# Ledger of designs, part 9: miniprotein binders against Probable 3-mercaptopyruvate sulfurtransferase (tum1)

Target 1, 298 residues: Probable 3-mercaptopyruvate sulfurtransferase (tum1), of Schizosaccharomyces pombe (q9usj1)
Amino acid sequence: MFSVGKKISFILPIKGVLQKLKDNAQKTVLLDATWYLPTDTKNGKKEYLESRLPGAQYFDIDEAKDHKNPLPHMLPPADEFASYVGKLGIDRNTNVIIYDRKGFFSSPRVFWTFKVFGHEHVFLFPNAFNAWKTEGLELETGEPRTPKPVVYEGAKLNKDLVASFDDIVKVIESPDAAGVHIVDARAHERFLGNVPESRPGLASGHIPTSINIPFTETTAAGITAPKPEEDLEKVFSSHGLTDKSVPIITSCGSGVTASVLFAALKECGFKDVRVYDESWSGYGKRANEDSSLLATGP

## First folded at step 22 (miniprotein)

Design j8 (from j3 with L72R)
Fold by ESMFold2, last read:
Order: structure tokens, then sequence, then C-alpha cells
Structure j8 (fold): chain B 298 residues (1-298), chain A 81 residues (1-81)
């Protein structure tokens, strides 16, 4: 029950967002990263075009991707990332504040993407629309801004934040020597292998040696916000994650909810966290062809 | 109470900046909508600051209203062209 000391956090409440606007309005971009599961009837870009936080630009996870890769949502090449965000008026020194309409669902994926390419001034604003409404502030409607493009310099993939399939194989082939935790953000039933995957051609189960922390264990009800740091610590410690220096690789279905775990782990001070970008969409195809890559059950 | 006034001043300045951006893009109806919202926030800040005796903030809000009104006139002039 004791208060925890202050630390600098990349997860901003509305007061923090207002402070950023106060300090450097002309160097701040609000970024709408709204995205929904393929089975959802909602469309993030359509919702953005109908209403948004004032001045927000839209980051389309399905557009800002590697178009040469058939897997969903794979990171774009660094130069294409730079070109994409530059068209949104974002340069390397821009404060980027990212929200999504669900609250804390797809915005962590975009946050991770910025971190991967070396953008330091990037923040998450969970529960944004509710917070805005509660403060008596109005949304923007009508035709959105078309910002003047800028040059984004210095985008370079940070290998310390991304895991490849080969990285996964090295862990599962030498689990005791590797000392790496692979953490699966998917629902328990998918992890166990008790239900088929919605995408065809994927095995049912999980990466051998991995542990399951469904991402919803780290969020408030309705996925509106992350849990407070103290509660996140309890979630992670209950799964054996207490040493902040242990390497962690997060995975999920297609890389979106693995990024929710990435953000939650970083908020708790875990030093070495990577996202497996392919996640089950790539791994599950391989596991369907090679049962040595597949585990089921607890 | 001072935090509530400062919130509206921050928002008025932010929305004022966005109105100017829309004006530069030639999106005059959007610029007008935004500048009117900025003015609404600035007036709310001014009213609350006077009600609660925050004289420095009241003067800041008053100067901001004047700046926003100048931009609104510029937008309206552009709409006539």
Amino acid sequence: as target 1 above (298 residues)
Amino acid sequence: SPEEVEKYIIMAKWIFYLAREYLEEGKYDRALQMVNLALKYAHRAHELSKKYGHTDLAEEAKRLIEEIEKLRQEIEDAMQS
C-alpha cells in the first residue's frame, strides 16, 4: 500500500499530454494508431476520418509494413519507415504521442515500431477518448489536416528490440543455456493448442519453452489502459518474471498484442525485451510442417 | 482551480496553432471551426480565472482571445477571396 517513487514514464495520463503540448506544441504530433482484429466489424481508418483528437494524424499498421512479405504487419524497411512518418510531419525530434480508440491495444505496436527505428521522443496515451471527454475537451471532426512532409533522418533498425525466427530456434534448441524467456500474449486456449487458429495453415499450440501471459492480464477491463505498475509487477512475478535483466522475447498471433506486453514490461523496468515480429503467423506455418517446433498444453 | 484555467489556456493555444495550419492548407471551413473552438477555450479560461481571482491568468487569457480573434478575421477574409 505504500506509494512508489516517481520515475520518467513513456505512458502519459492526459495531464502529461497537456504538459507536452504546453512545452512544445509545434514539435508534437498526436498519432491515431487505431486498428482492430480481422474479425472485428470496426475499421480504424474510417473511425479516424470521422473523428479524432484535434490535429491527430493516422498511422496505418497495415500500410506501414513490409509490402514484399506475405506475413501480416511485418516491420517496414528503415528507409520506408522514415518516408512514411516524414509524410505525417514527424522528424527525429518530434514528440510523438500515440493513442488508439480501444485504449491500449494497437498503440503499443506503433510505439514499439518507433522505438525499433530509434525514435526516442515517443509516448503512449491510454484511454485517450474517455480522458478527453472527462476533461470537457472536444474531438475534431471533418477533413483532417494534411501536414507538410518533413525529412526523417537516422532511422536504423535496433536489433536489440526485434527477434527473428532464427533467434527463437536458438532458444528452443538450447533452453537452459539460452536463459531467455519467450512470452506468448495470446489467449490461454490458443496457447494450449485446444482451438484451431483463425488463419488457415497454422498449427495449434505454442513455441516450446514459452510461457503464456495473455495480454489482457496486463490491462484494465475493456483493454482501456495498462494496469498500474504495482499490479503489473504482480502479474509478471506470478509468472516467474522478477529479474529485470533477464532477456525476454514477446510473441502473439501477428505482433500487435506482443507489443502490449513489450510496453508493460518496459514500464516495469525490464531491460532486455524484444518482440518476435512474425509471431504465430510465421512460426505456426513452420510448426505445421515440423512438429519438433510445436508444443501443446501447459 | 489554477490547473483548470491552465488546461484551457494550453488547449486554446494548441487549437489556435491547428487553426493556423488549416488556414495555410487552404481548408478554410476547418480553420474556422478550429479557431472558434480555440476562442471558446480561451473565453472559458478568462471567465474561470476572473471568477476565482487568478489575475495573471486572466490577463494571459485576454491577450490570447485578442490573438485568436485576429486569426479568425484573417480566415474570414480568406474565405471571401
Scores: ipSAE 0.804, ipTM 0.936, lowest interface PAE 0.8, mean pLDDT 92
Fold by OpenDDE base, fold request of step 23:
Structure j8 (fold): chain B 298 residues (1-298), chain A 81 residues (1-81)
Amino acid sequence: as target 1 above (298 residues)
Amino acid sequence: SPEEVEKYIIMAKWIFYLAREYLEEGKYDRALQMVNLALKYAHRAHELSKKYGHTDLAEEAKRLIEEIEKLRQEIEDAMQS
C-alpha cells in the first residue's frame, strides 16, 4: 500500500498561513507580488506601501527580471535572483508565502520563479486580503520593515520548468512525436487572432497545435483564487488533459498568466509542466516574421 | 472555538515579533504600533479563552500580554530618551 503521501498543497488557505507563522515565524516571509498590467493605472509597489499583510515584503516582477532581455519579465540569471531575494531576507530555508492583491494573478509568476531556482518552501496564499479581513485581522500600514540581508545559496535554474522557443519549435515540427501539449492562457479572442495584440509588432493568433485555456477558466470570479481542485480537473479534462504524465507547456502574453495555469496544473498533479517564458511577447514577434509559426482560428 | 483563540495568539506572536524587528531598526513609531496591535490580539485571545473556558490558552495569552507589555515599556523608554 504505497502511502500516497498527502501532497502538501503549496496553495495555502489562511489556516495554512497561520500554521506556518506559528511553526516558524522567524523563517517565514510573506511576499506581496502584486503586479498590474502596464495599461492599468494601479501600481503594485505603491499599493504595497499603502497597505500589506503584516511584515510582508514586496517582490517586484519588473525588477526581478533579466534586464538585458528586451522582452518583458524574462527570468533573471540565478545569481541576480539570489541577490534579489537575499535582500528581502529570504534564504534557502525560508518559508515564502506569496500573495497578490487581485488574489491569484501575479503571485503564481513569482511562485514559478522560486520553483525555477529550486526553492522548496514556497507557497501561494490566494485571496489574501479578503481572507485576512474575514478572519478579523488587520493589515499593516506605514513604513514597511527592512529585512536584514541574507545570502541565498544554491540558486540554479531548473530547465525542466522553463520552455524555450526551441522547445516550442520541436512541438510544432513534430506534434505527434513530441507528445507535448502547449496551453495558451490568453483570452479566446486573442488565441483565435480576432483581435489585435496590444503590443506592436506581434502577430495575431496562436502557436500551432496549442490549446486555449484562458487562465480565467481556472480561477474564481475576479481572479481571487484558483478553482477548487475538483473543478480544475473538470476544466483540464474538458480540454483533453487527463494524463498527468503528459508534458505541458503553458504560454500567455508575457509569462504571468501562464504561471497561473502552471500553478493550477501543478495543483492537479500534472508532473511535467513548463512555462514558456517568452510567451506571446517573444513568440508573436517571431511569428510576425514567419507565418509557419502562426495559426489562427480554433 | 479554540481555533479562534489560537488564531489570535498566533497573530499576537507574529506581530510581537515584527515589533521587535522594527525596534531593532530604530523605527520606534512602527514598533509601538505593532506592539499595540499585538496587545489587541493577545487580549482578545485572553478574553475569548476565558469566555470559553480554555484555561491553558488563557494562561498562554496572559503570558504573552506580559511579554508584549515589557516590550511596550522598552519602546516608550526609548522614545523618551
Scores: ipSAE 0.859, ipTM 0.952, lowest interface PAE 0.5, mean pLDDT 95
Fold by OpenDDE base, fold request of step 23:
Structure j8 (fold): chain B 298 residues (1-298), chain A 81 residues (1-81)
Amino acid sequence: as target 1 above (298 residues)
Amino acid sequence: SPEEVEKYIIMAKWIFYLAREYLEEGKYDRALQMVNLALKYAHRAHELSKKYGHTDLAEEAKRLIEEIEKLRQEIEDAMQS
């Protein structure tokens, strides 16, 4: 009787969050990762300052990035990440529970970031505000707490979770040999190349050999939460993703929704999932200069 | 349900912890706000525990109320000096 050890899901319901707070309150940090597209009128930091889960700190994906890279969201250097989260009172042993106001939109990006730098005790709390309200709990308003800075030790970029442009090229050049699936999280019309990109200088289309799984296929309506694992399995299976050992690279526009797929795939037990950090913001520029990098249609 | 009571106890303790942190930061108004919220949760836990006959949880909630009240007094004293 193989006791299939219940894989402790990194996706926590409110009961799981409460359990973490019960067991290790002093070493638990709630992290607000609310972020909106630049075209959106809403501002995550502003909303955080207005209301948050009690004691939550804010992780700004627009600040915690490589500022030397012209692309919108590239991973910061390890030392900069360490410095950033250290100021939030997070060290290597801190239980980090990440949420966002939409529910499951930007929090996966922050989750992926923590994983990239080797943080083990990181979790996602989908639909946090609604869950909190449903349980009759109150949000915090007013000036947030200022945590005591700590030293985050041992931050090191795990390359196994990050795909580079060179990694993509290897797949394109030898699709049969690579055995790697590139999954594009963008909207179907963008994938097909039927609509122009919002950013200038980007080609319209997709990476050759890639498949399209709009990230919204993996989420509940309104992007409030990931679909249940059973439903996720159906989604991935319908796209030919059944072997959990097959390497997967996720991509999107700027690396945010690719991380939604990352989280969903990981929830389903896929072992080798990487995020192409440049995503279309970087790739589309390259494809615009080299047509061999561009595919259109289904 | 016992689970409902436990929820409020957990929250009371969490908010109580935050209140102490705010106090250490010298943010007395925020500390007081958090203390009041912690008390709210602790009292809710106490009421529910009594209603449903959970004596152990009732005692825990009562002790927690006393501890939070002590902190409230400390904060209020600090604000008046």
Scores: ipSAE 0.858, ipTM 0.952, lowest interface PAE 0.5, mean pLDDT 95
Fold by OpenDDE base, last read:
Formats: C-alpha cells, structure tokens, sequence
Structure j8 (fold): chain B 298 residues (1-298), chain A 81 residues (1-81)
C-alpha cells in the first residue's frame, strides 16, 4: 500500500500555521509581503507598521530587487537576497510563512522568490487577517521586533523557475516544437491590446502564442485566497492545461500576478512552471521596437 | 473543543516567546504588552479546558500561566530599576 504521502500543501490554512508555530516557533518567521500597485494610495510598509501578525517581519519587494535593472521587480542577486533575508532573521532552515493584506496578491511573488533561491521551508497563508480575526486572535501593533541578524547560506538562483526573454523568443520562434505554454495573467483587455499601457514606451497586446488567464480567475473574490484546488483544475482545464508535465511560463505586467498563477499552478501539481520576470514591463518595450514580437486580439 | 484550547495554548506560547525577544532587545514596553496578551490566551485556554473537562490541557495552561507571570514580574522589576 503505497501511502500516497499527502503532499503537504505549501498553502496553509490557519490551522497549518498554528501547527508550524507549535512544532517550531523559534524557527518560524511570519512574513508580511503586503505590496500595492504604484497607482494605489496604500503603502504596504506603512500598514505593516500599523498592524501585523504577531512577530511578523516585513518583506519589501521594492527593496529586495535588482537595483541595477531599470525594470521594477527583477530578482536581486543571490548574495543580496541572502543579506536581505538574513537581516530579517531568516536562514535556510527557517519556516517562512508569507501573507499579505489583500490575501493572495503580492505574497506569491515573495514565495516564488524564496523558491528561486532554493528555500524549501516556505509557505503561503492566504487571507491571513480575516483568518486571524475569525479565530479570535489579536494583531500586533506598535514597534515591531528587530530580529537578530543571521547568515543565510547557500542562496543560489534556480534558473528552472525563471524564464528569460530568450526563453520567450525560443517559444515564439518554434511554438509547435517547444511544447511550452505561455500564460498571461493580465486583464483580458490588456491582453487583447484594447487599452493603452500606463507606462510609456510599451506596446499594447500580448506575446505571440500566449494564452490569457487573468489571475483573478484563480482567486476568490477580492483576491483573498486562491480558489479551491478543484476549481483551479477546472479553470486550467478550460484553457487546455491538463497535462501536468507540460512546461508553463507565466507572465504579467510586472512579475507579481504572474506569481499568483505560479502558485495556483503549483497547487494543482504542475511540475514545470517558470515566471517570466521581465513580464510586460520589459517585453512590451521590446515589442514596441520589434513588431514581430507583438500579437493583438484573442 | 480540545482544538480550541490547543489554539490558545499555541498562541500563548508564541506570544510568550515574542515577549522574551522584545525583552532581549530592551523593548520593555513591548515585552510587557506581549506578556499581557500571552496571559490572556493562557487564561482562556485554562478556562475552556476546565469547562470541557480537559484535565491535561488545564494543567498545561496553568503551568504556562505561571511561567508567563514570572516573566511579567521580571519585566516590571526591570522597568522600575
């Protein structure tokens, strides 16, 4: 009887979070990854300072990035990542439980980042604030703790989780041979090219051969949580994604919502999922200069 | 339910741990706040365990209350010095 070991889901309900705290409190870090679009008036760091889960640290995706790259959210170098998380008291053996205030918007990006650098013990806690309240638990206010810095050892970028522009080009040049699905998480109207881009110098449209799955199709209302696995399966199946072994590349506007798809796909057991980190912020600029890179319509 | 009691025990322990961390940082006010919250959870666990007749959990909660109270006293003493 092969005990099909219940794949411990990296997506934790509050019960799962409590279990982690019970088992290894001293090696568990709650991580607030709240981030908002630049057009939003809200500020994640400000909100973190106001209230958080008890003992939570803040991961700022605007700080933990490649500052040498003009694109908004490119992965930092491995050493910079290590330095950043080390200052948060996180080492390679730390259970990192990531949440955000929306519920399931920016936390997947941070989750993906940890996975990229080889961290194994990383989890997502959807709808954290509501779950916390429902269980009658209190939030923390006041000055947050300052963790003792630790050394994060062994950070190495896993290229298997990151797609480059060159990877995209390979797919579009040989779509039948590549057998790779490019999935765009952006809104349908943006995918079609029916609306102007907010950033200057970006083409309107999508990557040739890509399919559109707006990330909101994979989340509950208000982006509070991923849809249940059964519902996710239906969503992906409806878009022709049934083979769990087929390579997938996710893309979006700036690399954040692509990670939402990444998490949802991984939850459904897709084995080969990469995030195109440049996303449309980088690709749209390239497509603006080269029309062969641009598709419009469905 | 036993699960409800366990939840509050877990939280009491977690918050208690954080209180000690704040103390080590020299943040006495924060440490005290966390201690008070930990006590709140521990007492809730104790009350519920008694209500439902969970003797083992009740004893655990009681021990935890005693430990947290010791830390509270230490913090208060440190703040008066």
Amino acid sequence: as target 1 above (298 residues)
Amino acid sequence: SPEEVEKYIIMAKWIFYLAREYLEEGKYDRALQMVNLALKYAHRAHELSKKYGHTDLAEEAKRLIEEIEKLRQEIEDAMQS
Scores: ipSAE 0.857, ipTM 0.951, lowest interface PAE 0.5, mean pLDDT 95
Fold by ESMFold2, last read:
Structure j8 (fold): chain B 298 residues (1-298), chain A 81 residues (1-81)
Amino acid sequence: as target 1 above (298 residues)
Amino acid sequence: SPEEVEKYIIMAKWIFYLAREYLEEGKYDRALQMVNLALKYAHRAHELSKKYGHTDLAEEAKRLIEEIEKLRQEIEDAMQS
């Protein structure tokens, strides 16, 4: 029950985080959603174990997934999502505040995941570590707590927030009738088809009819925070996205940075935004086998 | 500047809650670390509330210090068991 017609302040400055803790500390969970590519030398869980916002639990994008699907980071079944977050002490009524150490990179994916399963009280806290230190607050070190598991009731996938491959095919085969914009968050060279994908077996290029808005166009100071709303509006309008009622499907390599665009679009009041969970990891494999699915160039 | 005092009261209460959770888990070194941090925040809130003349917040911070001290004693007692 995401309220698509009303702008929601789901991106919290530290004062908003403190307000949530004040209102009901025992029903608030901070989530560290730090994630790196498997080929990266950094490890999000290792960093979480070294230091974290006090009391934070770790949400492992590579563990909270559909383990029966070979594609990366695919949404878990609803009952497995419920079991996973229940072990983190999260029930339906918990205020969930999500950060990542890069600032605004993987936390939107976890935010989107919660939204997909109908969790309403979920928020993003960009630039969390810097904001924390600037306010004179200490990080927590040492062994993290192990919360008592709770039952998470009522998790159900909201189809209005997820696009499937079939949804994509409908758009590209009937673009005028669909009236949907597909927006690719990947770096420009990957969109153009000028560089190979890091994952094997994927075509180089993009979904026909899609436009490219690399997710870094929506972030500030590298990837530490989203741009202010005024600047986000300019980014989207410069790509032809001005009508807030137009349906949008975001895509990327594996659904992580597509969720950055999801959050940025929702912040700007776009009412109908879905993430294509397979993204290029699924589509690019099909396009490698069927060139009619593949576009290259601008 | 009552917002700055309230920030430290909020944090003291949050960290106090975490200290209790660690105590219940039997993680005594972590519980002790957390309760000492909670006390640090509560004393900061008390200091600032007196500096800025926020007498109701100063009283709240003092009560919080007393509660945190009781929890620290509980943790120290558990460590001797």
Scores: ipSAE 0.800, ipTM 0.936, lowest interface PAE 0.8, mean pLDDT 91

Design j8 (from j3 with L72R)
Fold by OpenDDE base, look of step 22:
Structure j8 (fold): chain B 298 residues (1-298), chain A 81 residues (1-81)
Amino acid sequence: as target 1 above (298 residues)
Amino acid sequence: SPEEVEKYIIMAKWIFYLAREYLEEGKYDRALQMVNLALKYAHRAHELSKKYGHTDLAEEAKRLIEEIEKLRQEIEDAMQS
């Protein structure tokens, strides 16, 4: 009887977070990854400075990116990632627990980023603020802690978790041969091309052969938490995603909600999931110039 | 439940740890705030453990209170200096 080792879920309830704090407090870092769309009036960093989970550090996805790339939220170089997280007191052996104020919106992007660079001990804490409050625990206010910088060693980009534009082209040119599913996390109307894009120079529509699973179909109570695994399985099965060995590429508008799908798919045991980092911000520009890259309608 | 007591013990220890970190950073006011919060959790743990007859947890909470109180005194002494 091969004891299928219970895959320790990377999604932690508050009990799981407390257990991590009990077992290894000195090597645990809570990360506030709260991020809002540029059109939103709220600012994640500002809110972090106002209140946070005790001892939490802030991970700014607008800072921890490739600044040489004009596209939003592109992965930074490995050395820049290492430098950034090192300043947060995170090394290779640190248990990193990531949350955001919305519940389960931007934290998966940071989770994916850590996985891309080979970090093993990284977790998600959905609905953190509400869970904290429900347990009668207090938030921290005032000036945050300034951690002692450490050296993050061995950061290397895992290409198996990142899809490029070239990877997308390979799929659309030979859909039957590739055997890869491209899943778009955007709203249905945006996927269909029925609404204008907010950014200039982007085509309206979707990647040919892609399927649409709005990320909100994978979350519960708005976007506060992922749906239970059983419910996620139903969602994915309803869209024809039943074989856990089939390669999947997720995409969205700017790479954030694609990571929500990444986390949900990984929770369900899908083995090969990549995020198309450019997402529609990069692809839509290309499709605007080349109609062969664009599909509309269902 | 024992789990409820354990929660507050865990939190007391975590906050206590943070208090020490703030002290090392020279942030005495923040350290003191964290110490007070740690004490609050430790006392809650102690009270609940006594109420429900968890003797071992009560003793642990008591010891923790004593340790946190020592740190409080250290911080206060440092601030007066």
Scores: ipSAE 0.854, ipTM 0.950, lowest interface PAE 0.5, mean pLDDT 95
Fold by ESMFold2, look of step 22:
Structure j8 (fold): chain B 298 residues (1-298), chain A 81 residues (1-81)
Amino acid sequence: as target 1 above (298 residues)
Amino acid sequence: SPEEVEKYIIMAKWIFYLAREYLEEGKYDRALQMVNLALKYAHRAHELSKKYGHTDLAEEAKRLIEEIEKLRQEIEDAMQS
């Protein structure tokens, strides 16, 4: 008798993007969240300044961070998040559509950041540039717009979406991991401990009790788009993730690819998913000093 | 198809909005580039709607062209002042 509402995906193909622009053009902001590893020759901000989806603003993961924390791109304080997005013309009622040039790599991190601070009208647009070109639509070049700042009200960190180091310790010290799955998005050889981490001072290995689902198992055409939902469900079930009510904490090197898993899990209807923001950048330092925190191998 | 016409109407309106934003920022060369792109999309929508017999969409595209041309004149006037 009681029916559930129709499922609405936050992962939009270009048709869905156009529908959002049709319905709410003046209250929609496109965000370019392109980011590359520090060792990469490419730079996301430079690429944004050269070309972008028309009207897009740039969200800089390395600027919108906790500047008091030496760990990479940790979540900013809520008031600093609010100030940052307000300068991009984003208020609580703005539809935010996020893309990145790699397709489905750094945009989920920014999506997660918005969700953490309570922004509900946020969406992902994978493979955006190829989709735009295929539809015969032009990119914007030249000097980007500078929106007038607005006030962003009500930003508050939602602890249900973020895991701390203490949360991890509680899981690994509990019988049967307290029924929580810690899922590591890193490449398999990093999880095993078979290769050194690129950041200095980090142990090689993984969090005890964690399982490894390299984020590339959830993507198609390299990392340009997520797999279709049915294929994502097969990926997760093949790793023992079938009960969608079980708590999951995703981790990786610094929180970027853990957010790819976050988005993929949420798309499949997993109800309780958190990202461990420190990821290996923080945990690996502690595990280097305390071997009880370190596991290696399968 | 009607879907293709609506795509160009949506894009014309989106780009028109951006042109107005650039005008308000005083970035007149950018505003002019954007309003000309909006006209390109609106004319494409009008052409396709006539080709496929979508009379309501054709009238919408025609009204949109007129509005965009008015904005282009506003931008050109601002550039000369």
Scores: ipSAE 0.782, ipTM 0.929, lowest interface PAE 0.9, mean pLDDT 92

